# VHH binders against DExH-box ATP-dependent RNA helicase DExH16, mitochondrial (SUV3): the designs that were tried, part 18

Target 1, 187 residues: DExH-box ATP-dependent RNA helicase DExH16, mitochondrial (SUV3), of Arabidopsis thaliana (Mouse-ear cress) (q9smx1r213to399)
Amino acid sequence: LVEDILKVTGDDVEVHTYERLSPLVPLKVPVSSVSSIKTGDCLVTFSRKDIYAYKKTIERAGKHLCSVVYGSLPPETRTAQATRFNDETNDFDVLVASDAIGMGLNLNISRIIFSTLQKYDGSETRDLTVSEIKQIAGRAGRFQSKFPIGEVTCLHKEDLPLLHSSLKSPSPILERAGLFPTFDLLS
Short names: E, the ipSAE of ESMFold2; O, the ipSAE of OpenDDE; V2, 0.75 times the mean of E and O plus 0.25 times the DockQ between their complexes.

## First folded at step 22 (VHH; framework vhh_sonelokimab_d1)

Design y3 (from q2 with S52E E108Q; at its last look DockQ between E and O 0.59; V2 from the best seeds 0.00; counts 0 for: pae E 3.1 > 2)
Fold by ESMFold2, look of step 22:
Structure y3 (fold): chain B 187 residues (1-187), chain A 122 residues (1-122)
Amino acid sequence: as target 1 above (187 residues)
Amino acid sequence: DVQLVESGGGLVQPGGSLRLSCAASGFTFDEYDVGWFRQAPGKEREFIGAIEWSGRDTWYAVSEKGRFTISRDNSKNTLYLQMNSLRPEDTAVYYCAAGEYSDYLDFQSDYWGQGTLVTVSS
């Protein structure tokens, strides 16, 4: 994939090319079936019940095992789940997680998939804010990781317009640089 | 109709080992997560650990790390618990359980076994 980028773009390879290899790419196609789940996916949902329901659904398709991360997991368990997801020597290559995926965890996520763009905030069900969407989506991809290019999409096509409008500027280098340093350091 | 039958309990000396078995019938065993619980005299039933329907994911109560190993054989509809380095405080009735839904923090049991007594004493 790096060779294809260099062939098409003609950009300088050394310094500025590596910054571009960590962009966030909003996809136009939803992940509408379990057959479209792939290694490095993180399916984001907003209830513990749904985390385990999606885990079972994905695993029953027979191609992937899922690690889970959510806020009420004990810290040692969250770390073990993250380590298992990052470890290429086992079959736990998909993550199902809450918006708490930034709790000091190193997660090699290739693609963020929003199961919904709504969450219960303690008093009512509401749409995610633009800031929340950008913060979660920015977890995809990491400079000098096995998934340097991050992708983001939804399970449902009806959510794509809100996702795309929420990802404001067409300057992904600035957006990712701002999200990565702040999110990774201060999560 | 549904049956979960534990076996392998008995008297063992401190530091010893036991292997418990749980034979399942009357339901589709490989569609259920299965796990082990125990109840010491005068205590509440406590979770030990569980293994996913496919046998590919296992988890344990934090307090039981390293001494116990859970496995399953779906071809024999059987769940196992290997217990090593047993202590007098491990004396309890051990139960197997089956549930349709895995949750690392809250194993929801649909079916229970009758229990097998493990006694750890000199």
Scores: ipSAE 0.522, ipTM 0.791, lowest interface PAE 2.0, mean pLDDT 81
Fold by OpenDDE, look of step 22:
Structure y3 (fold): chain B 187 residues (1-187), chain A 122 residues (1-122)
Amino acid sequence: as target 1 above (187 residues)
Amino acid sequence: DVQLVESGGGLVQPGGSLRLSCAASGFTFDEYDVGWFRQAPGKEREFIGAIEWSGRDTWYAVSEKGRFTISRDNSKNTLYLQMNSLRPEDTAVYYCAAGEYSDYLDFQSDYWGQGTLVTVSS
């Protein structure tokens, strides 16, 4: 169903069904400072402006360099950014990204950090759905990977209740997973 | 007053090389991403490439990738554009720009230089 819908929209989205074999740990504390950013972190936000603002802020701290991933990037650029992020031989060990990270990219993410749990959907600013949160959060950690245990948290403590409640909710049937609006629609 | 001053332009033969410089003043240079643009007669201004504030990340337009190299020296408040294998179609006025925040798809420029003319002709 999802593939059919995506074909109609002209989006080349690879639907990957992942059976999560490794635990995802929701953290009880936020990442409240840039100094708390660590290798393998992916900061998730929903505007290009915010992506680059956070990138600069993180890099200014002098401990990490950031790759970026968002939907409007050319596929080859997204791939290059992902490759750079995954490359342990460089200093680009942090990712700032939109929900495009859920679109079939191979990313070695240790921890997902939501900058916000709200986004503009084209008409209003709304909370992320449980499905959206789980899909994004689920990108942290992978079985038999560099980061076997994934972590997920927020920048703001006020977002933690929604994060935790969403993660405790039953997993939506993959066939019912809503299409994420493309980042381009959100920018 | 903010100022970006390009230099190094001139006449060069096809296949030749040229190095442009952009001297910045009046703002904190190392806090800004900087980049190069060019505008040929009768054409729109086009992006060439940019370099992040730290100099550790660069990106280029697809058409110029491989021939052009951008670098910066924050100690000298200077941006550089090394152009190799120049072609007649590279003839244009070249501009440097500075922006507080870069965007790989859309470099947002806060400041512009006056431009320097590069003519590639036999």
Scores: ipSAE 0.721, ipTM 0.866, lowest interface PAE 0.8, mean pLDDT 90
ESMFold2 (binder alone), look of step 22: mean pLDDT 84; pTM 0.845
ESMFold2, look of step 24: ipSAE 0.339; ipTM 0.676
ESMFold2 (binder alone), look of step 24: mean pLDDT 84; pTM 0.849
OpenDDE, look of step 24: ipSAE 0.591; ipTM 0.807

Design y4 (from q2 with A98K; at its last look DockQ between E and O 0.15; V2 from the best seeds 0.00; counts 0 for: pae O 6.8 > 2, placed apart)
Fold by OpenDDE, look of step 22:
Structure y4 (fold): chain B 187 residues (1-187), chain A 122 residues (1-122)
Amino acid sequence: as target 1 above (187 residues)
Amino acid sequence: DVQLVESGGGLVQPGGSLRLSCAASGFTFDEYDVGWFRQAPGKEREFIGAISWSGRDTWYAVSEKGRFTISRDNSKNTLYLQMNSLRPEDTAVYYCAKGEYSDYLDFESDYWGQGTLVTVSS
């Protein structure tokens, strides 16, 4: 049993407690092409530039439209993006996002795809911590949701070892999510 | 250079309607999401709503409760905001905004117009 406490800090302070009752499946293969993108996918990256670059690339393929979520968006816009992504009546079935997906948004994510497992932390480019990886990965799938089983993988196969080792590490019963530096702080 | 020019503001009575326009230039209008914000005296600028580059999708702040409608005419490079059932609390300067990277609006990176004042008063 893993509980995540997600905090939204800023104009709105929200604390959400999530109890994970469904499995998270780390995939053994990467998503190596845009053609492998599926409905419910969330591609995670850590710069605004990359977010829109991936969005453009995905949409150019003509199979999906992408919503975007990142920290500098107004709260109402983030909410709208989340709502659009969750809306089964539209063609926006893919999400490109930063770690802002952990900012208390209700997102029906089927699969998390890490574009990278490294980010600039304000001083250097470093690997994501186990906690960061688990927190982001944990956004895939939810009990009694559209996607009861979550999946997680990477764009690049070289990132899979770190992903798998991180996910295999012991998980705390209760994990408090702090404020991750958003891409705005990292850019 | 990107230029957004709002117009249509003025004095209106409570319950009245007003239609704002935003004339865009200096960029390929039909490639970018655009939207509306407003800022009341002494308050923070707040999101009203936006419309996708194609005009197919719109999204609104929850607080508007369907009173406002956003549309666009890409052939005229113009964005519109139809405001109905106006209230005194709707008094503000209304701003047109251009989205970043042909997508949703960002306070930090969007381009803004000079704004147009809407005053709702008896």
Scores: ipSAE 0.019, ipTM 0.290, lowest interface PAE 6.8, mean pLDDT 84
Fold by ESMFold2, look of step 22:
Structure y4 (fold): chain B 187 residues (1-187), chain A 122 residues (1-122)
Amino acid sequence: as target 1 above (187 residues)
Amino acid sequence: DVQLVESGGGLVQPGGSLRLSCAASGFTFDEYDVGWFRQAPGKEREFIGAISWSGRDTWYAVSEKGRFTISRDNSKNTLYLQMNSLRPEDTAVYYCAKGEYSDYLDFESDYWGQGTLVTVSS
């Protein structure tokens, strides 16, 4: 997956494009039960109460413990939660998180699972944009990580068509990529 | 009926230690997060920390600076607070609470103990 990062420096604009070296695989099967949760999963939801409800549901099944990440966490707490998720020496091997995972945290995510494709944006509940879906889904899989192949799916079969169509759509940022020099940058 | 009974409070010198206990009954203890609060005279009740239903996750108010440790024994329906390096500012009534909802930022409870007094004085 090719990702463009735009840098603006006063008298010019520098565009950095990532070549996605790891595959992102949209799955055709939803996660229908707790038994389908695996090490390296990140369940995405958009309510703090739902984050903790899913954490408890997954943990009560007895196979996994969950770290959590969301935007209102203090930065030190977010970092500690991410570190705990990445640490293979403990049982906290599943993540339940908001779209804050799309904001540059280093997370070794194998599979993104959308609990919903809607979020509250401060004024109303709305569908996620194509860009939001792509940014969140693109966090699955890292070329130089334990999970080089990234997977993405939903909890609900009914959401899969929108997920799949969104992943095939051009990003508005990508449609402007030809205005300035483009560099591949893998981070 | 839900009951929470704190014990282990008392008089201790600065720098000393105490271990508080909270005996829980009337609910399935291992299905709920539980937490500790305290209230000094003339002040609002403040959160100290909490421990998850399984006992595998703990979190504390920033102000505690690592002096307190929360644990639980689900086989005994008991919550504990180990308090070390006690200071006169720790003088308060200490309460345990059943978490109807909790996360790392908030703890909501309808059920509280009657409290146990801790006095830190030379």
Scores: ipSAE 0.477, ipTM 0.773, lowest interface PAE 2.4, mean pLDDT 82
ESMFold2 (binder alone), look of step 22: mean pLDDT 80; pTM 0.816

## First folded at step 23 (VHH; framework vhh_sonelokimab_d1)

Design z1 (from y1 with R56H; at its last look DockQ between E and O 0.56; V2 from the best seeds 0.00; counts 0 for: pae E 4.2 > 2)
Fold by ESMFold2, look of step 23:
Structure z1 (fold): chain B 187 residues (1-187), chain A 122 residues (1-122)
Amino acid sequence: as target 1 above (187 residues)
Amino acid sequence: DVQLVESGGGLVQPGGSLRLSCAASGFTFDEYDVGWFRQAPGKEREFIGAIYWSGHDTWYAVSEKGRFTISRDNSKNTLYLQMNSLRPEDTAVYYCAAGEYSDYLDFQSDYWGQGTLVTVSS
């Protein structure tokens, strides 16, 4: 693979220097009903049972079909699901996924919707960390994609404060210069 | 009450084709995902594949090599299995199943048919 050759030799700049972060807009209104689901949405949940429950619920509303992505899917199946979601020519225009959406998949996500900010980690149910929230939310919007500006929200109003506070965390560069929030409070 | 009734089984030559049907009654068929399983003599029951309630999405066991095609007709409350290029190892009792839980890795059935025997031999 050309990608592997560049990584091994270090002959060129690191591959991550060719990408730019997309703008991310934290929304102040939750997506409280299936009727508010739109093309390009990714509904994030943290159990396989919930992924398929949401897929069925969204599809029964009759406006969208859902692709699914989660960690235990075979790699070829994950790739096929991602390709189907990205394909503008079909009705599979919504994604229901776990935090596995960052596992090397190219996904044209317009809006991330957290179904919950808690997950079962194998021992207990816990809140997502700030890092986990930022990593997942950052999948919305991509420079030079059909969704260059990403949006993020929750299903439940009660989760919005944690979402917004997590997204306000300063970058390492801003942390050196001082702390200031980037949260948009216009409403 | 709920009934799933398979039909279309029988004796077929190696290399032949067979179409199985499963007639459903006693529940709202188009609210259920439906699928096919089989059990060969002396073996555990194995998943073949399934199709979503709407008919828009099908999936098959990882071991399936594309010889089988699943379809459904919600207007007739019927599930189908088209089997091509049959081999002696396809000899089994074939079951249809219905479930509200649909998972690409685990089709958990709420209702089962009684099965239809397929025998592949010269």
Scores: ipSAE 0.285, ipTM 0.659, lowest interface PAE 4.2, mean pLDDT 80
Fold by OpenDDE, look of step 23:
Structure z1 (fold): chain B 187 residues (1-187), chain A 122 residues (1-122)
Amino acid sequence: as target 1 above (187 residues)
Amino acid sequence: DVQLVESGGGLVQPGGSLRLSCAASGFTFDEYDVGWFRQAPGKEREFIGAIYWSGHDTWYAVSEKGRFTISRDNSKNTLYLQMNSLRPEDTAVYYCAAGEYSDYLDFQSDYWGQGTLVTVSS
């Protein structure tokens, strides 16, 4: 069970509760090369610059095309990108995204790949919280979907300990969730 | 020496169509995102649309309303702008630009063309 509080434009707060009905498998090895990218992969990073850098890198390899999702995109563009990613009739089978993937988008993600487990929160670069990691990781796999088992890993092996420990940790209490910054902090 | 050279501009009647081309040289064209801008007399330069280096992604300003289509031919180092249903308010100098890294919200213009004039008038 994952509980998140999202701040919406206009000073509205939305509380989301998610029940994990399908297994999520933390991988013991990182995705260390572009060649290891697979259909349904979502590479998560926390800047626009990095999103497009990774998109270019992945696409240059010639095996995948990438859709992109980040919070500052117009809603209709985000929806279109999500739809494109989910469309099995095209070659856009990889997603490069920010933590915006947790904001009400329907995404058929097989594997979450964290490019980093740190982000700039407006004041400093910090580790992602357990809640943030779980929320993002939880987008991999869906019960009775194309990907019934979700996977989660990192680009860098040094991030694996934090990923694994976070996923094993209890979720933070709901009242603390309100103290977290918004998940749409891209610059 | 980097060059972007627009062509295809001219006089066209309202409701008409026009296809602009931008010939690129002096840089690795297929590694750059390229796009179109325009500047009408007395107005600021405005973004029209762009196409990703791979040619698989395009994005447009909201004001285009589907009248304009951008494409590219990397084998010819050429960018195209197909303009349909032209209006007098489309009268402007049209510029092509190239950027190494752009996103859907911000086109990076590392290089600019000199522009080609499009006049829509009855």
Scores: ipSAE 0.788, ipTM 0.897, lowest interface PAE 0.7, mean pLDDT 90
ESMFold2 (binder alone), look of step 23: mean pLDDT 79; pTM 0.797

Design z2 (from y2 with S52H; at its last look DockQ between E and O 0.21; V2 from the best seeds 0.00; counts 0 for: pae E 3.5 > 2, placed apart)
Fold by ESMFold2, look of step 23:
Structure z2 (fold): chain B 187 residues (1-187), chain A 122 residues (1-122)
Amino acid sequence: as target 1 above (187 residues)
Amino acid sequence: DVQLVESGGGLVQPGGSLRLSCAASGFTFDEYDVGWFRQAPGKEREFIGAIHWSGRDTWYAVSEKGRFTISRDNSKNTLYLQMNSLRPEDTAVYYCAAGEYSDYLDFQSDYWGQGTLVTVSS
């Protein structure tokens, strides 16, 4: 009875946990150069200085213009940046953003690219938590968008093991945005 | 030599409109974000707004209330400021500025114009 009960409840739980992860594909290769940046990419970093440095680097390559999103942007500016990123008729088709992308913005992201899996939290530089990684990575792909299946990777191959292990961890945090405090240190 | 030369300033009635121009030379204009500042007598220089090097993204200081419009024409190396519904408190010297890339919260200028005086009074 117990084993059958656990199998039935386990199957129900597995279906629930896999619904969100079904549209998310962790890639096995990093994005090693600017030439590999594509329409719909969101490059995630954790300082304003790095956001604008990556924007400059990507735009200088001549293939893309970048929208930006981070926590200290005024709400109207964040909305305008998101709208421009989602607009299929212009070249602002790459996003460079902080973890603020988990804060209720409508963003049609095809691929999340972590520039790093560490952030400064006001006291020390630390690894992102599993919950932070899942929340950010889960923003790739969106039902009823041009990117229904999301991809996720890193700039650096050294970060891929932590990314992959974090995405396999059995955590319900993807189902409850904002369950734990997130830190936005960009302003 | 790098030059930014403003024009179109002058005396205007309250409620009137002016269009300022900034002609750029001596650098690759379409690689720079460009923007407008102003300085009233005895006041600090104040950011008005800026426009992306591509011409397709514009941002304004929080204090700006929708009366000013920034545009650029990269084929003419020219930046514009359209000012409508002018008020006496808009009286200032208006400066054109260029920066390679700027934070949306702060415009970091590499080059400045000489300024053009706008006087709003009867």
Scores: ipSAE 0.293, ipTM 0.634, lowest interface PAE 3.5, mean pLDDT 80
Fold by OpenDDE, look of step 23:
Structure z2 (fold): chain B 187 residues (1-187), chain A 122 residues (1-122)
Amino acid sequence: as target 1 above (187 residues)
Amino acid sequence: DVQLVESGGGLVQPGGSLRLSCAASGFTFDEYDVGWFRQAPGKEREFIGAIHWSGRDTWYAVSEKGRFTISRDNSKNTLYLQMNSLRPEDTAVYYCAAGEYSDYLDFQSDYWGQGTLVTVSS
């Protein structure tokens, strides 16, 4: 059972708690090739440069087009990207995104793929916290949706131990509340 | 040396049609999304539409109302804009651009043409 806490900042700060009703499956193997990318995949990375680099790499394979979501996008653009990703009538069936995928977007993600489990926090490059990993991973799969079972893995096998240990670790409510609206705003 | 050169502009009567071309050189054309913009006198430059580098997707501004069609020929390094049912308010300098599109609301241009003038008048 995984619970997600999302904070939306507007005129007022609002905290939402979500209970996961569908299973999340940590995969034991990485996605080590572009050919292994599937419909509904969301590749998560933490720089704009990397987002567009991966987008191009994936698209060059000729099987998928990618939508992109990151924090510095205007809200209406993020919404449009999400809409396009969710639209089954087009070829944009892969998403390359930052942790901004948690910013109030409705995304039909089948599988989360972490390009890395480290990010620059403004002072240093650090490992993602258990809470950060769980929040991002939790975006895969939804109960009674197109993808009832979510999957999560990494691009690199060396990141799998941290992913698996994090997902198995208890996440106190206080730790979750501490993350609040601070998403990585890529520019 | 990167170049985008628009052509096909000119004077046309209302209700007429015009086809613009944009010839690209000096960069790998098929690795870039390309699109059209226009700027009327005294107005800001506005987005018309764009086409994905693969040619698999196009998107347009709402204002074009289906009158404009964008296409590309990567083998010729050329971008096209077919304009139908032209109106006086379509009078503007039309620019082609190459770059990266997130969608019709976010275009990051790397290269711009010098523009071609389209005048719609009786």
Scores: ipSAE 0.033, ipTM 0.517, lowest interface PAE 3.4, mean pLDDT 86
ESMFold2 (binder alone), look of step 23: mean pLDDT 82; pTM 0.829

Design z3 (from y1 with D103E; at its last look DockQ between E and O 0.02; V2 from the best seeds 0.00; counts 0 for: pae O 10.0 > 2, placed apart)
Fold by OpenDDE, look of step 23:
Structure z3 (fold): chain B 187 residues (1-187), chain A 122 residues (1-122)
Amino acid sequence: as target 1 above (187 residues)
Amino acid sequence: DVQLVESGGGLVQPGGSLRLSCAASGFTFDEYDVGWFRQAPGKEREFIGAIYWSGRDTWYAVSEKGRFTISRDNSKNTLYLQMNSLRPEDTAVYYCAAGEYSEYLDFQSDYWGQGTLVTVSS
């Protein structure tokens, strides 16, 4: 987030670290099947193609409908998708999203599921950083919310070691910015 | 038949400016993110920037240093790259592509142009 801000503005930004008031529980088992998807789940993936593929797969199971959030969506659409996901009166109780969820969206997420812990950043395929993993994982659960305890896991068991080690790592100084820019400000 | 055709490349002096164009055809242009890449001799292809399918938002690599501006004209199925304050290290073959280039998503290109050479030299 801070890197993105610096990328755009070239300015030094004061960074704040916020203490999490609710526990985040790293699960020791993956979500091995789409059938294991639950209400409040957010499946995180880093490809628009994959986002819609997972959406289709999940919805095909007939138990959930999925909202989608990713960075290239119009802001109004992202907001609408988030609103729909948060709406308990509809069947859209699952979210398939990119790491865009880590930036300023109000989302009632119970469990984060990483489809992968690697991404292509424009130059190479790399592991997510500790900061990235924590930012995304941190979206699960909120104090005094519908889901006071957040959970985080992966689709693949091979990713669990990196997930767990990352979450146990010291919080980086640049974990959160004092001001979250809107997506359009990062353009 | 999908085509992306770059144009506008050439020789320019350091400090100069150049505007590249990419003409797209054979696919629904306004449904794709479109972006620019470049490949210098002996180096890997690198992302420069992209403009999202919505036509409103852009994203740039850090290396552009605010010197490059990407825009698109959907009515003309054309992508543009305005390059200012060019440097010798900007010498490369510049490619346009269509795909997914959100800063929150993996880079994925479905279609590529043939490239246009930009040489920055005194």
Scores: ipSAE 0.006, ipTM 0.241, lowest interface PAE 10.0, mean pLDDT 85
Fold by ESMFold2, look of step 23:
Structure z3 (fold): chain B 187 residues (1-187), chain A 122 residues (1-122)
Amino acid sequence: as target 1 above (187 residues)
Amino acid sequence: DVQLVESGGGLVQPGGSLRLSCAASGFTFDEYDVGWFRQAPGKEREFIGAIYWSGRDTWYAVSEKGRFTISRDNSKNTLYLQMNSLRPEDTAVYYCAAGEYSEYLDFQSDYWGQGTLVTVSS
């Protein structure tokens, strides 16, 4: 269908559209153990204690080092962490982060892994909203990065149905793509 | 019984260098993040920096302006603080600390040393 659209529309417009799109693939299999962590993974969690606990767990397995990003980090530290994660010349090839990913950061994430679909919001523990799930998941993959196709999954199989249903649900941000489908949802 | 024992403090001239050590016992040192704090007379205790259990990540407060280096030797259960270009404002009691959890700027410590006095004076 992308081929048919390209034949009908002009070449200049088509090139502009594709520079901003990043295909997103919801995976059917959870990442249930540290042995399944790969280069380019971003494990998303929602407390600073859990960020550092997961960092320690992943690093003790001896295959990866983790950068961290969360909202209360000083801006210079967030930038240094992002730079370290993006730098292919060092061992810090996995990211453990909160929903603060995307606070002006360029992150070359291959796969988003939700550790949970619940968060503490300052007063109570609640489910993530559909919008929150979509915004976080959409950070995987970039058109002009090493990881042009983004993947998303969960640590726990029990969370996959909610992840998949949330990614299929209408969202004001994703629905503003108009009549052309985005690569983020084309799979 | 958990012990953190600082050593290496003393009198040093401005511009000088000093290396502090912290010997740890009574707990599994290489499972803890460790760090340094200091408290000058009449001041609140301030974070200097910390190093993760693995030794691969270190974090420093900007107050030292890149003059301090933290390291650890897990085979000797020892934490170090190398201080260079010392100034009179660095005069303080220096404490080592250990905690289960740390952040890049500071951490909540489970264990504290008794401190070692560093005096920077002409």
Scores: ipSAE 0.256, ipTM 0.607, lowest interface PAE 4.3, mean pLDDT 79
ESMFold2 (binder alone), look of step 23: mean pLDDT 81; pTM 0.820

